# Ledger of designs, part 122: miniprotein binders against q9bqp7

Target 1, 240 residues: q9bqp7
Amino acid sequence: VPQNWFPIFNPERSDKPNASDPSVPLKIPLQRNVIPSVTRVLQQTMTKQQVFLLERWKQRMILELGEDGFKEYTSNVFLQGKRFHEALESILSPQETLKERDENLLKSGYIESVQHILKDVSGVRALESAVQHETLNYIGLLDCVAEYQGKLCVIDWKTSEKPKPFIQSTFDNPLQVVAYMGAMNHDTNYSFQVQCGLIVVAYKDGSPAHPHFMDAELCSQYWTKWLLRLEEYTEKKKNQ
Below, E stands for the ipSAE of ESMFold2; O stands for the ipSAE of OpenDDE; V2 stands for 0.75 times the mean of E and O plus 0.25 times the DockQ between their complexes.

## First folded at step 10 (miniprotein)

Design wb25
Fold by ESMFold2-Fast, scan of step 10:
Structure wb25 (fold): chain B 240 residues (1-240), chain A 103 residues (1-103)
Amino acid sequence: as target 1 above (240 residues)
Amino acid sequence: SERIKRLEELAKEILRLVEELRKITDDPYVLYLLDMAELLAEFALDAAKRGDLEEAEWLLKWAIEYLEEAVEIVKKLGVSPEIIERLERVLEEAKRTLEELRK
């Protein structure tokens, strides 16, 4: 139960487009400062059990691949994720320069994996854009805000290498999505309201990506859990 | 495929167990474990539908491990022994089903 509860949705905002909305997707740059990021809060509030599970996975992978092999594996997973996000930003951007880059970036298994989902994505409003919750004092960098099957969503793109998915990418994903959503809904750089989330897991071999849709009720439930993690982070910082 | 159908049914059973556990606890860590089990079961359901049996089995095994930890914690929160016994029985049946399918 969070003691400093704050609503995820902003009653002063609409989810419908208006005339003042930009015709080009927003891309607010992330500012480095003392305000914690969503990822920092989540990493600093892992339980002992979560840390144990992550360390167990690491040791098992090192046993299979060797220490150098593990470092190469994790480095490659991270790099592939970056390239995937860059390609998606290019594909979803209406800019001519980025569309010309699409031909060079559209040739990975991950991009093939998400093609069926991209067909249902439209009305892109933000790409690789910074959000800040001015009241709760946290920041984040969200991947995408767009309509998925007619519903405005915060969309988070994830990559997975079967059968060895990167464990960290499977943890706290819904909390990350709602944290971005709550921040955007209360950030003065944005004028609209988002009430739904979508986590898309793309596969290296081109197998169809898996969409995890989160409706407003589910987002509200995860928002309460995010507030608890944020309170834990704040309390730990005070007690240092 | 009968094996695909059984994996899908197991994933759905795990999702039902997550839903039931959410109703009997508000412990933040248990709820986190349930979120992880739910995501893994949903990934497994998708993998099974694609015919990726190895991926589905791996994900379901992981989801069951999270549920086992959740049930052990819930035992310490003053929940009725009758409810705990039922949850443990369902979870043991899920483990047995998965082991049967992996053979």
Scores: ipSAE 0.000, ipTM 0.147, lowest interface PAE 12.3, mean pLDDT 79

Design wb26
Fold by ESMFold2-Fast, scan of step 10:
Structure wb26 (fold): chain B 240 residues (1-240), chain A 103 residues (1-103)
Amino acid sequence: as target 1 above (240 residues)
Amino acid sequence: SERIKRLEELAKEILRLVEELRKITDDPYVLYLLDMAELLAEFALDAAKRGDLEEAEDLLKWAIEYLEEAVEIVKKLGVSPEIIERLERVLEEAKRTLEELRK
């Protein structure tokens, strides 16, 4: 059990639309400060199992691709992910963006992959928006908050290359989602409650993306694991 | 030794379970968990063949943990209860077998 246990859901908030909520999706910029990010906490507290798997996967990939090939592969994965997120933000934004630039972003196989998921997404409330948990002292940048099949979700967009998944971006996906959720639920910049998560994995070849829906119970289970990772990070930082 | 043979058999059983799970799900996160379980089981098989029993046992334990997460997710995705019950039973048996081998 975490020493600094705190609830993921805020009893003072509702998931229903509120007149005080902006009509356009929120996009709070992430400001660098001394408060750790979700990504940093997770990176600094990988389990022994995760470290072992990442090291063995890296060794196998280097043997297959060479050192330069592995570097190029990982750089390409990162760049593809960044472009995918930029395209989704553009698609889901109700405001008109620059038409010519958007056309190039919309042509990827990853965007084709998520088309059927996007049909079930509505009521977008936040896009590429910063969250901060004031009490637990961590920050993050979430991808999207919107209704998926009628349920308000923190949505995390991921890219995948079959059969060689980039495992660094997949190991802690559920923890990342619930960390953002807990922060948003207690962040004064937001007024609504999120109780569900959604991890959407898009495929490079345009194959249909699959949604992994996380109900409130599952989110609560992963929240406990996130609090343990945060506690571990805090203890390591104190001892150094 | 007999212990090496039993660890190899357990690793192969886990690999068969991964194959069965791949046939009943298209969920990409579950497929990722299955890829990890497969990788761990293959590493465990190699460790067992090298006589590194402690590494093989740890790797198999981790593989089973990934499979348990995969089964829990597919259970919520609406896979047949009969299939889920069988998979849970096989995993519980694998856990018991590993626990006995680690004694």
Scores: ipSAE 0.008, ipTM 0.297, lowest interface PAE 9.1, mean pLDDT 80

Design wb27
Fold by ESMFold2-Fast, scan of step 10:
Parts: sequence; structure tokens; C-alpha cells
Structure wb27 (fold): chain B 240 residues (1-240), chain A 103 residues (1-103)
Amino acid sequence: as target 1 above (240 residues)
Amino acid sequence: SERIKRLEELAKEILRLVEELRKITDDPYVLYLLDMAELLAEFALDAAKEGDLEEAEELLKWAIEYLEEAVEIVKKLGVSPEIIERLERVLEEAKRTLEELRK
């Protein structure tokens, strides 16, 4: 149990959007700060077991790809992820222009992979938008807030290569989503409340993406685990 | 013991080098490499304090490998040659220190 528990949902928030134009999603820029980001907290609180597992995976990949091949593989994963997120932001923005869209990015295997998920996404309220939890003192940059099959979700887009998935960020994906959710629900820049999460794993070969839906109960369970990770991070920083 | 103190000092030096590199780059992949080096160095510091010298040495070796890749990428990004040369020198000194401690 975390020492400094705080609720994920804000009982004073409605599930309705604020009075501003709902056709224009919010995009609040993430500004550099001394306040830790969700991704930094999760990266810095990885367990020794996770680190050794990661190094074992790395050595196996190096045996298969070579030193240079592995470095190219890992850097390429980051580049592909960035391009995928840029393409999705463009697709989900209500104003579509050639200045905002790259035809090559929009026709990638990853974009083909998510087509069936996108058909169930509507009512976009935020894209690539900063969130801050003023009380718990952390920040984040979420991918998307939209209705998935009629339910308002924090949606996190992930890329994966078959048969070789990139393993490093897979374990903490649910914690990342609920951390953004809790921050948004208590961030004065937003007026609505999110109670559900969705992790979408897209594939490079265009095979259908896997949606992992998290209802309010599951989000509450992962929220407790996120609070423990945040507490661990805070304790580590005090001891430096 | 002397060996424990030397491992702690090396871990702290690696942590200082991570912070220096963070000031000169915004590249997402490089920042990821630096985050890994930081985490590994912190675990090495904990292992050294607990007297687990073999684990501390292994973790420091991995931290240095992440830093080497980070420096190589930053070098290609057009950072001042003088800064790169200094970083490479510090990193080589760290590698030599670790090799001496492993004897």
C-alpha cells in the first residue's frame, strides 16, 4: 500500500467535454521542468530482475543481428514509433491538410494495422497533450483521449515487429496509461474525466492491431501500482 | 573497503557523465540510452554498498556500454569536437578504472 494514496478519479469532474469547441482536440505543449515525467519515473524504477532480463534479451539479439545490427534495430524502433504517433495525430485531427499529413507515413504497415481500431474511435478530445498532477507532482505527454466503442479512454499507441517484438516498454504500459489518466483528471487545463484506458499494439507487417481495453476497475488496480512506483522514484531522488 | 569505495566513485562519475550528456542532446534514443546508464549505475552503487562487488562491476560495465553508444550518436549530431573529445577521454578513463578494479 502506498504511503501517499490519492484517488485516480475526480468526483467533481463530469464525463462531458468543456464548453470549448469539441471538434478541435486539446494539445497542451509539454514544457521541460524539474518535475519528473511518467516515462522517467517508470524507467528509473525498473527492477533488477527486469534489467537482467533486458540484458539477456539484448545479448540474444546481438548474437542474431550483430553489434551494429542491434544498434540499428533499437534506434529504428524509436524512429518508427515517432513516425507512427505523428501519423495517428494527423489522421485523428479534424482538420486534414497536406501540411499536416505525410502520405508515406499514412500508408505504413503500422497504419494499416490500426485501421479496424480507428473505425471505433470518435470524439477526440486531446492529442499529444501534456498533463500534470499538481498534488502528486509528475507530468506526462499522452497520445490521445477519445471515445473507443462509446467509452472515453486514454489511448496509448504502441508499435511491435513480428516475430521480434521490442520488449523494453511492454511491462509498464498499463501504468503509463493510468498515470496519464490520473494526472488529466486532476489537471486544471482539462474539465472532463477519463475512467478507461486502451493500449493498442500495432504491427509492422500490417496484421491487425491488438486492443487491450482497461475498464475503471482495472485502471484503479493499476493506479495503486503506479503510486508505488512514484513513491519509489521519490525515495530514490531523496537519497541522491 | 578500498574496492567498494572505488566502485562507488566510479558509479558516481558515470552518473555525472549522464547529466553532462543530457545537457547537450534532445535525441529521444540518446535520452533512452542515458536513462538506462543512469539506472544501471544506481543499481551498481546499491550493489557496491551491499558488498556485491561482482554484480556492481557487471552493472557498471553495462552502464559504460550504454554511454559509449550515446557518445557515438551525439558525435554524429554535430556537437563541438572539444566537448566530444573530453567526454571520450572521461569514458575511456572510466573503462580503465573498471578494468583495474576487476583484477
Scores: ipSAE 0.110, ipTM 0.611, lowest interface PAE 4.1, mean pLDDT 82

Design wb28
Fold by ESMFold2-Fast, scan of step 10:
Structure wb28 (fold): chain B 240 residues (1-240), chain A 103 residues (1-103)
Amino acid sequence: as target 1 above (240 residues)
Amino acid sequence: SERIKRLEELAKEILRLVEELRKITDDPYVLYLLDMAELLAEFALDAAKDGDLEEAEELLKWAIEYLEEAVEIVKKLGVSPEIIERLERVLEEAKRTLEELRK
């Protein structure tokens, strides 16, 4: 139970389009400062079990690939993830010149993997855009806000070379999504309300991506857990 | 002990370098690498305090490796050569310090 509970949804906002909504998706730049990011909060409040499992995974990979091989592997995985996000931003952006420039980014197995999900995505309102919760004092950079099957969602794109162990591939992903959602709903740079989340896991071999939809009730449940992590982070920093 | 104190000092130096790098980039992948380096350095500090020197040294080694990768990416993103040269020098010094402590 969080001590300073705050609502995820803003009663002053609607999830319906209004005439003042921009025709081009919002892309507010992330400004790094003393306010913690969602990623920082989550990483600094991992359970002892999560930390142990992450270290065991690293040791196993190093044993298999060698230290140099492990570094090469992890660097490649994360850079491919970055390229995947850039390709999705290009595809979902109305800018035609971007598509021509980034032909190579559009020709990956990850993009093939998400094609069936993209058919259900419309009404894009934000891409690679910064959010800040002005009351709870945290920031983040969300991937996408768009309608998925008619529901306005914070959408988070994930990559997997092959199915990862459940715990590693889903480390705090639902908390990350609802943290972005709560921030956006209370950020004055945005005028609309998001009540749903979507985590999309794309595969390198082009196998169909797995969508994990989170309705408003589920988002509210994860929001409570995010508030507890944020309180743990704040308490930890006060004691350091 | 002297070795514990030197490991704690190195961990704190890495944490300062993380904060410095955060001020010069907003690249999401680099920020992820910095977050990992910070977490590893904080855990190394805890391990050193508990007298687990082998674990502290391993964690600091990984923290430095994440920072080296972050600097290489920031270099490609067009940050001032003067800043990059200084960062590379500091990291090389940190790496040498750690190798001396591991002996």
Scores: ipSAE 0.009, ipTM 0.174, lowest interface PAE 11.5, mean pLDDT 79

Design wb29
Fold by ESMFold2-Fast, scan of step 10:
Structure wb29 (fold): chain B 240 residues (1-240), chain A 103 residues (1-103)
Amino acid sequence: as target 1 above (240 residues)
Amino acid sequence: SERIKRLEELAKEILRLVEELEKITDDPYVLYLLDMAELLAEFALDAAKRGDLEEAEELLKWAIEYLEEAVEIVKKLGVSPEIIERLERVLEEAKRTLEELRK
């Protein structure tokens, strides 16, 4: 158990919509400051094994593709992921008109991969929106908050290539989701409660995406692990 | 050498265990542990092929540790006792093989 345990769910909040809820999805901008982001906390507290695997993956890719080829590969993976997220934001925004760029992305393998998941997504509350935990002092930028099969979820969209996964993006996804959830549940910019998570892994070749649903109990278990990582980050920062 | 061949066989056995565990669980954390074990075993196979026995042995040790954690979680998720017993037996054989190779 972490020393400064704090609950993930806020007993003063409800997941039910109310009359004061905004008509359009929230999009709070992320402001740069000295408060650590979820991704930085996770990157700075990787296990020795995770660090080793990431470095070995980089070395193997450089041997196969060359230094310039590796940079081009990683740049393309990042760009494809960014475009996938932009396309999803466009699709899920009820007031947006599709742009020519978005139409090209709608025909991509990643978007084809996720179609059956999107059929079960409704009631979008937030898209590409900043969260801050007021008490634990960390920030994040979540992808989406919406109902999946009737349950309000923090949804994280991932792209994947087989058999060579982009290792860094694979590691701490459940911890990232619950960190965003806990922050949103205690962020004054939001009035509702989220108790479930969903990680969606979309594939470049259009094969069906894999949804990994996290119920309230599972989220609570990963929350404890996130708090330990946050504690480790804080301790390491004091010793720098 | 025979030691290289046995390390390659052990790495392949670990990859088979990963594949089998992936078929019996959809738990996100278990799948994460299996992904770690798969990558370590693949790197161990590459190290063995290059003749780097020390690196191969260390990587396989870490892969087995991730598999042990995965099996313990799957055991609590209500999988058939017969399947768990077989998985634990195969994993113990892998550990013994590695200990013998490190002598």
Scores: ipSAE 0.007, ipTM 0.334, lowest interface PAE 9.5, mean pLDDT 80

Design wb3
Fold by ESMFold2-Fast, scan of step 10:
Structure wb3 (fold): chain B 240 residues (1-240), chain A 103 residues (1-103)
Amino acid sequence: as target 1 above (240 residues)
Amino acid sequence: SERIKRLEELAKEILRLVEELRKITDDPYVLYLLDYAELLAEFALDAAKRGDLEEAEELLKWAIEYLEEAVEIVKKLGVSPEIIERLERVLEEAKRTLEELRK
């Protein structure tokens, strides 16, 4: 149990649209800050087991691909992920912004992979948007907030190469989602409440993406674990 | 060499259990735990083949811990008691096997 418990949901807010909600998706820029990001907190509080697995995965990949091959592999994984997020933002944004994107980015295997998920996504409220938890003092940049099958979700888009996913991208994905959710629910730049999460894992070969839905109860359970990681980060920072 | 073969068999059993659990649930945190268990078991198999028995045993211990957490979560998600009982029995047998091999 965390010592500094704080609720994930804000009783002052509703997940239903209201007249004050903008018609265009919000895109609040992430500002430089001394406040830690969700990704920094998670990276600095990895367990010894997580660190060991990451190092072993790196060693195995270097053994298989060579040092140059490993560098090319990791660069390509990063670039493909970046392009995937850019393409999704373009697809989910107003048509005027779509014209500015490279059409080739919209025809990748990853985009084909998520087509069936995108059919169930509507009511986009935020894209590539900054969140800040004013009380718990952390920030993040979330991918998307939209309705998935009628439920308002924080949606996190992930890429994976079958059968060898980039190990860092598999760490603590549910904790990222609930951290963003809790921040948004208490961020004055937003007026609505999110209670559900969705992690979508897209595949390079175009195989159908896997949606991992988190209802309010599961989000509350992951939130407790996120609070423990945040507490651990704060304690480690005081000593170093 | 018998100890190596038993460690390899245990690692393969853990990998089979991971695949079975993946068919039972779509919970993202459980899937995250299963990815970890899979990697640990694969590394344990490699360590056993190299003759690094201490590393293999430690990695298998960690893999079992991740699977135990996964089973506790799926139990709370309403998976049938019959399936849970079988999974718990298999994990208990794996733990006993590992304890015997660690002397």
Scores: ipSAE 0.014, ipTM 0.446, lowest interface PAE 6.9, mean pLDDT 81

Design wb30 (at its last look DockQ between E and O 0.86; V2 from the best seeds 0.69)
Fold by ESMFold2, look of step 11:
Structure wb30 (fold): chain B 240 residues (1-240), chain A 103 residues (1-103)
Amino acid sequence: as target 1 above (240 residues)
Amino acid sequence: SERIKRLEELAKEILRLVEELQKITDDPYVLYLLDMAELLAEFALDAAKRGDLEEAEELLKWAIEYLEEAVEIVKKLGVSPEIIERLERVLEEAKRTLEELRK
């Protein structure tokens, strides 16, 4: 029960294409400021139990790989995520040039993993684009806005070594999606809105990626949970 | 008690270091490390205030490990060497203090 509830959808906006919309996907630059990002809010509101479980897993990995080995592992995970997102932006851009210098970026198990999903993706409206919620005072960088099986979605691409078919086991990912959605729907840089979400978990070995579709009802339920996390963050920072 | 007070001061010192480093770079991996260090130090501060000394010490150990990696990376990124040298000294003192308290 958030104290400062705010709607996720904007009744004054359409979710349909508009003649005044640009023919290339939006890419709003992220502006550095003091307001928190979605990922920082989620990271800073992790429970102690979640942190202890994460640290036990980390210590076990360090025993297996060594400290330097674990640092290399985590650094590589971030690098692969960056490469994956760069490749997807390149693939999904209508102005994409597929040249030899892009070949290394496009050859990966993660890209193979999402091919079946990309067949159902069309009408790309935004790629790697900043969103800001002026009223609730947070910012984010969404991965993609496009149609998935005919429904306009905020799409979040994730890389993983493990299958993630259960949305509950990826609890914060849905919060990230709806936070981006709510910000976009009330951001003056966007003339349209989105009511659905999609989380796509890709696998390094090229195994078929698992899509987690979120209809408007589910998005509204997670929006309430996001607002609670944002309130928690705000209260925490007032006391510092 | 003196041990509780020293653990609280160590946690606050780590938080100051995190805040300073957050202003220096926008590297996503470094910012992730700093966010983890911040969260762990905040949990450690709460544990110290409750008198849960072993929990506070464990949390501070983990926070320092994240912070060490963050400082190491920022150093390689070529940020201001004079500020990094000071931060390394502060971090090394923090490690020594924690080792003394865990005995």
Scores: ipSAE 0.674, ipTM 0.862, lowest interface PAE 1.2, mean pLDDT 84
Fold by ESMFold2-Fast, scan of step 10:
Structure wb30 (fold): chain B 240 residues (1-240), chain A 103 residues (1-103)
Amino acid sequence: as target 1 above (240 residues)
Amino acid sequence: SERIKRLEELAKEILRLVEELQKITDDPYVLYLLDMAELLAEFALDAAKRGDLEEAEELLKWAIEYLEEAVEIVKKLGVSPEIIERLERVLEEAKRTLEELRK
């Protein structure tokens, strides 16, 4: 399907702050239903080659760590990611009480890693908030919408585990960001427009996080690729 | 062939188990495991239809491994013992069927 029929940016919306915009960041809860999520679409449209590569990595890790060791490793990676996101939501919230909660979460290497990025983040408009594309019919849960160096961005926080990296889909990260962006731009629960993305990769050892900024042109290019993945997913389900 | 038919039926059984498990959990990690099992079973079904029996068998083995982990986690989340026992029984039967087909 041509991208002109389903544009990422909504011409009826402005990225300029409106007087009616909420003073606190939006946090719309994600309601699971029959509508596919961004993560499900991307996972269900992985190539056979990608799946085999993931399984080979899993087999090597099990050989090194043992079955129980691998399960513990995987569980810990997921837990650390969850805690990192919770800490960032707390840090970026304007509320005093949340900033005082669980000092241990705020002192991780991942949080140290991201400090230099956070100093350039302001004007937070949404945190851990659900989005739905009303015409393309998909949902997602985005991490953050805020200004990065003066540009309103969908921001996605990623963790990198060293020295033995967990397989995280780094290749699909830009698709995830633009999918959330397009959904938010066409979701009636929101009134503003986002045109830029930011992927921040934080490191466990506190090494400086790497920001990957996506301008409007790059977002439009990845949006075309996301539409292809969504079309592939829809065709798979239509034929079942 | 009989072997192709049995592999297709096993893949379909795995897909049914995925659907059932998706209805009883909202845990993100379990949903990840179920999505992987679904994708692997779909690839296995395609491999079986193309006559690539070895690839179909390997994919089904991996799909069953994801389902086993999913059931183990769901069991700890407090789903009824009757449901868990049935799921474990069906999964064990799927494992036996695959082992027989690999011979």
Scores: ipSAE 0.418, ipTM 0.760, lowest interface PAE 2.4, mean pLDDT 83
Fold by OpenDDE base, look of step 11:
Structure wb30 (fold): chain B 240 residues (1-240), chain A 103 residues (1-103)
Amino acid sequence: as target 1 above (240 residues)
Amino acid sequence: SERIKRLEELAKEILRLVEELQKITDDPYVLYLLDMAELLAEFALDAAKRGDLEEAEELLKWAIEYLEEAVEIVKKLGVSPEIIERLERVLEEAKRTLEELRK
């Protein structure tokens, strides 16, 4: 049990999304400060075993691709991810705010992959928006807050070259999502709360993306795990 | 042992480098690399304290590789040449130290 328990949901906020679809999605800029990001907390609290597995994978890839080839591969993966998020932001943004859509950004297998998911996405409330949990002292940049199949969700878009049909195969992504949910639900910049999460795994080849829906119960379970990771991080940094 | 002490010192040096690099970049990929270097250096420090010298050396090697990549990217992002030169010097010293400690 976390020592510093805090609820994921805010009882002071209405569970009912205010029926007014905001005409414009929120985009709060991320402020750089001494407050750790969700991603930093998760990375810094990886187990030794997880690190060794990653390094072994890296070494294998270097053996296959060479050092330069591996650097190129990793850079390309990062770039593709960035472009995918930019394309999604463009798609999900109101037409009036659309800067000249670089049509080239929309021509990707990842965008093709998520088309069937996008059909079920509506009521976009935030895009690439910063969240801060003031009490628990962490920040993050969430990809999207929108309705998926009529349920308001924090949506996290992921790219993969490998099928991830199970939520368990998404590693710490569920923790990231609930961390964003908990922060948003207690961030004064947001007037609403979310009770659901969605991880969407898009594929490079354009094959149908896998949606991993997280209901309130599952979110609560992962929230407990997130709190434990946050405590571990906090303790680690006090001892440095 | 003197070897343990030197490995601990090297781990601490890497951690200092990470901190310096974290101040000069906001690039998410570079920050990822730095987080990995930090984590590996911390594990190396713990391994050294336990007397697991081979593990410490391996972890430090990996940490340095992440730092090398981070510095290379930061250099391409147009960070001050003076800062880069300083970081590269410290990194090279760290590499030399590791090689000296390796049997």
Scores: ipSAE 0.583, ipTM 0.829, lowest interface PAE 1.0, mean pLDDT 90
ESMFold2 (binder alone), look of step 11: mean pLDDT 84; pTM 0.847

Design wb31
Fold by ESMFold2-Fast, scan of step 10:
Structure wb31 (fold): chain B 240 residues (1-240), chain A 103 residues (1-103)
Amino acid sequence: as target 1 above (240 residues)
Amino acid sequence: SERIKRLEELAKEILRLVEELREITDDPYVLYLLDMAELLAEFALDAAKRGDLEEAEELLKWAIEYLEEAVEIVKKLGVSPEIIERLERVLEEAKRTLEELRK
């Protein structure tokens, strides 16, 4: 257990929609800050074994694609992910901005992949919105907060060229989701509570996306692991 | 050991380059590359202090590769040519230093 353990859920908040809730999803802009982001904490606390496995994968890909081919591949993966997120934000926004939507992204295999998930998504409360944990001092930019099959979730959209049917294969993604959840639950810019997470892995070929649902108990388990990573990051920073 | 000291100095130089690059870009992919370079350089510094020269050298090679990709992307994003030329020169010097140490 972390020395500076803190609860993921806020007992003073409700997970149910209120009549006073905005009809338009919240979009708090991310401000430049000295406070570390969730992604930086996770990147800086990878184990040596994880780094070596990543480098071995990289070397195998370079042998297959060439150095320039690998760089193009990885940058394209990042670009496709960004475009996918932009398309989803546009689709989930209650304000229809069809003229500003990327027509190619709306026709992409990734968007086709998530159609069956989107039909179960409603009550969108936040899109591409900044969160900050005021006590634990970390920030992040979450993708979406909405009801999935009637449960309010922090939803994280991922792209993949290969099927990933198991949550354990989504490396650090569960930690990222619960970090955003804990931050939002203790961020004064938000008034609601989120207790569930959802990682959606969309596929380039349009095959059905895999939803990895995280209930409150599973979120609490990953929250403890996130706190350990945050503690490791903080100790590392003190020793520099 | 002279080699240990030189590897430690190289790792610290790479860490300094990471911080410089963070100040001139906010591109998410570049920031990811910089985070990886930082982590690898920190592991290399630890390996050097433990006397594991082979591990330190391999880690530094990987860190430099991430920095090279970061600089190439930042160059395409239109950062000042003077800054890019300096960064490329420093990285080339780092690569030559590592190559000499690996002999």
Scores: ipSAE 0.196, ipTM 0.645, lowest interface PAE 3.7, mean pLDDT 84

Design wb32
Fold by ESMFold2-Fast, scan of step 10:
Structure wb32 (fold): chain B 240 residues (1-240), chain A 103 residues (1-103)
Amino acid sequence: as target 1 above (240 residues)
Amino acid sequence: SERIKRLEELAKEILRLVEELRKITDDPYVLYLLDMAELLAEFALEAAKRGDLEEAEELLKWAIEYLEEAVEIVKKLGVSPEIIERLERVLEEAKRTLEELRK
């Protein structure tokens, strides 16, 4: 159990829309400072198991593609992911026009892959928005907060290439989602409660994206694991 | 060594469970978890063959953890209850076998 327990949900908040809610999605800019990001905490607290698996995957890919081929592959994966996120932000934002560079991604298949998920997404409340947990001292930049099939969710968009997906952060995806959720629920820049998560894995070939829905109970379970990772990060920082 | 043979058998059982799970789901996250469990079990088998019992046990523990998550997700994907019950039973037996080997 974590030494410094803090609840993921805020009893003073509701997930129901109210009249004071903004008409446009929130986009709070991420402020650079010494407070660690969710991504930093997860990277610095990878288990020996996770480090070992990533290193083995990397070696296998280098054997298959060569060092230059691996660098090109990795660069392309990150570039595709970045463009996918930019396209989704443009599509889901009612006050933005799709940028010309983002339109090109519609032809790659990722946006086609996610179309059936997007049909079930409405009531967008935040896009590419910063969150901060002032009590637990971490920050993050979440992709999207919206209703999925009527439930308010923190939504995280992922890209994948079948059959061997790039795996660097996959096993930490649920932790990332609940970390953002807990921060948002206690961040004074937001007024609503999020209790559910959604991880959407989109495919380059246009194959239907897979939604991984996380209900409140599952989010609570992963929140405990996130608190342990955060505690480990804090301990490592003290022992340097 | 009796313990080495039992670790090898456990690793092979885990590899069979991975193969069975791959036949009943095409969920990409589950397939990723299965890839990790397979890799860990293969490493555990090699470690056992080399007589590295401590490494084999640690790798098998990790493989089982990935399989536990995979089975939990598959339960929510609408797979038949009979298949789920059998998979849970096999996984639970693997966990007990590993714990007994540590005694």
Scores: ipSAE 0.007, ipTM 0.256, lowest interface PAE 9.5, mean pLDDT 79

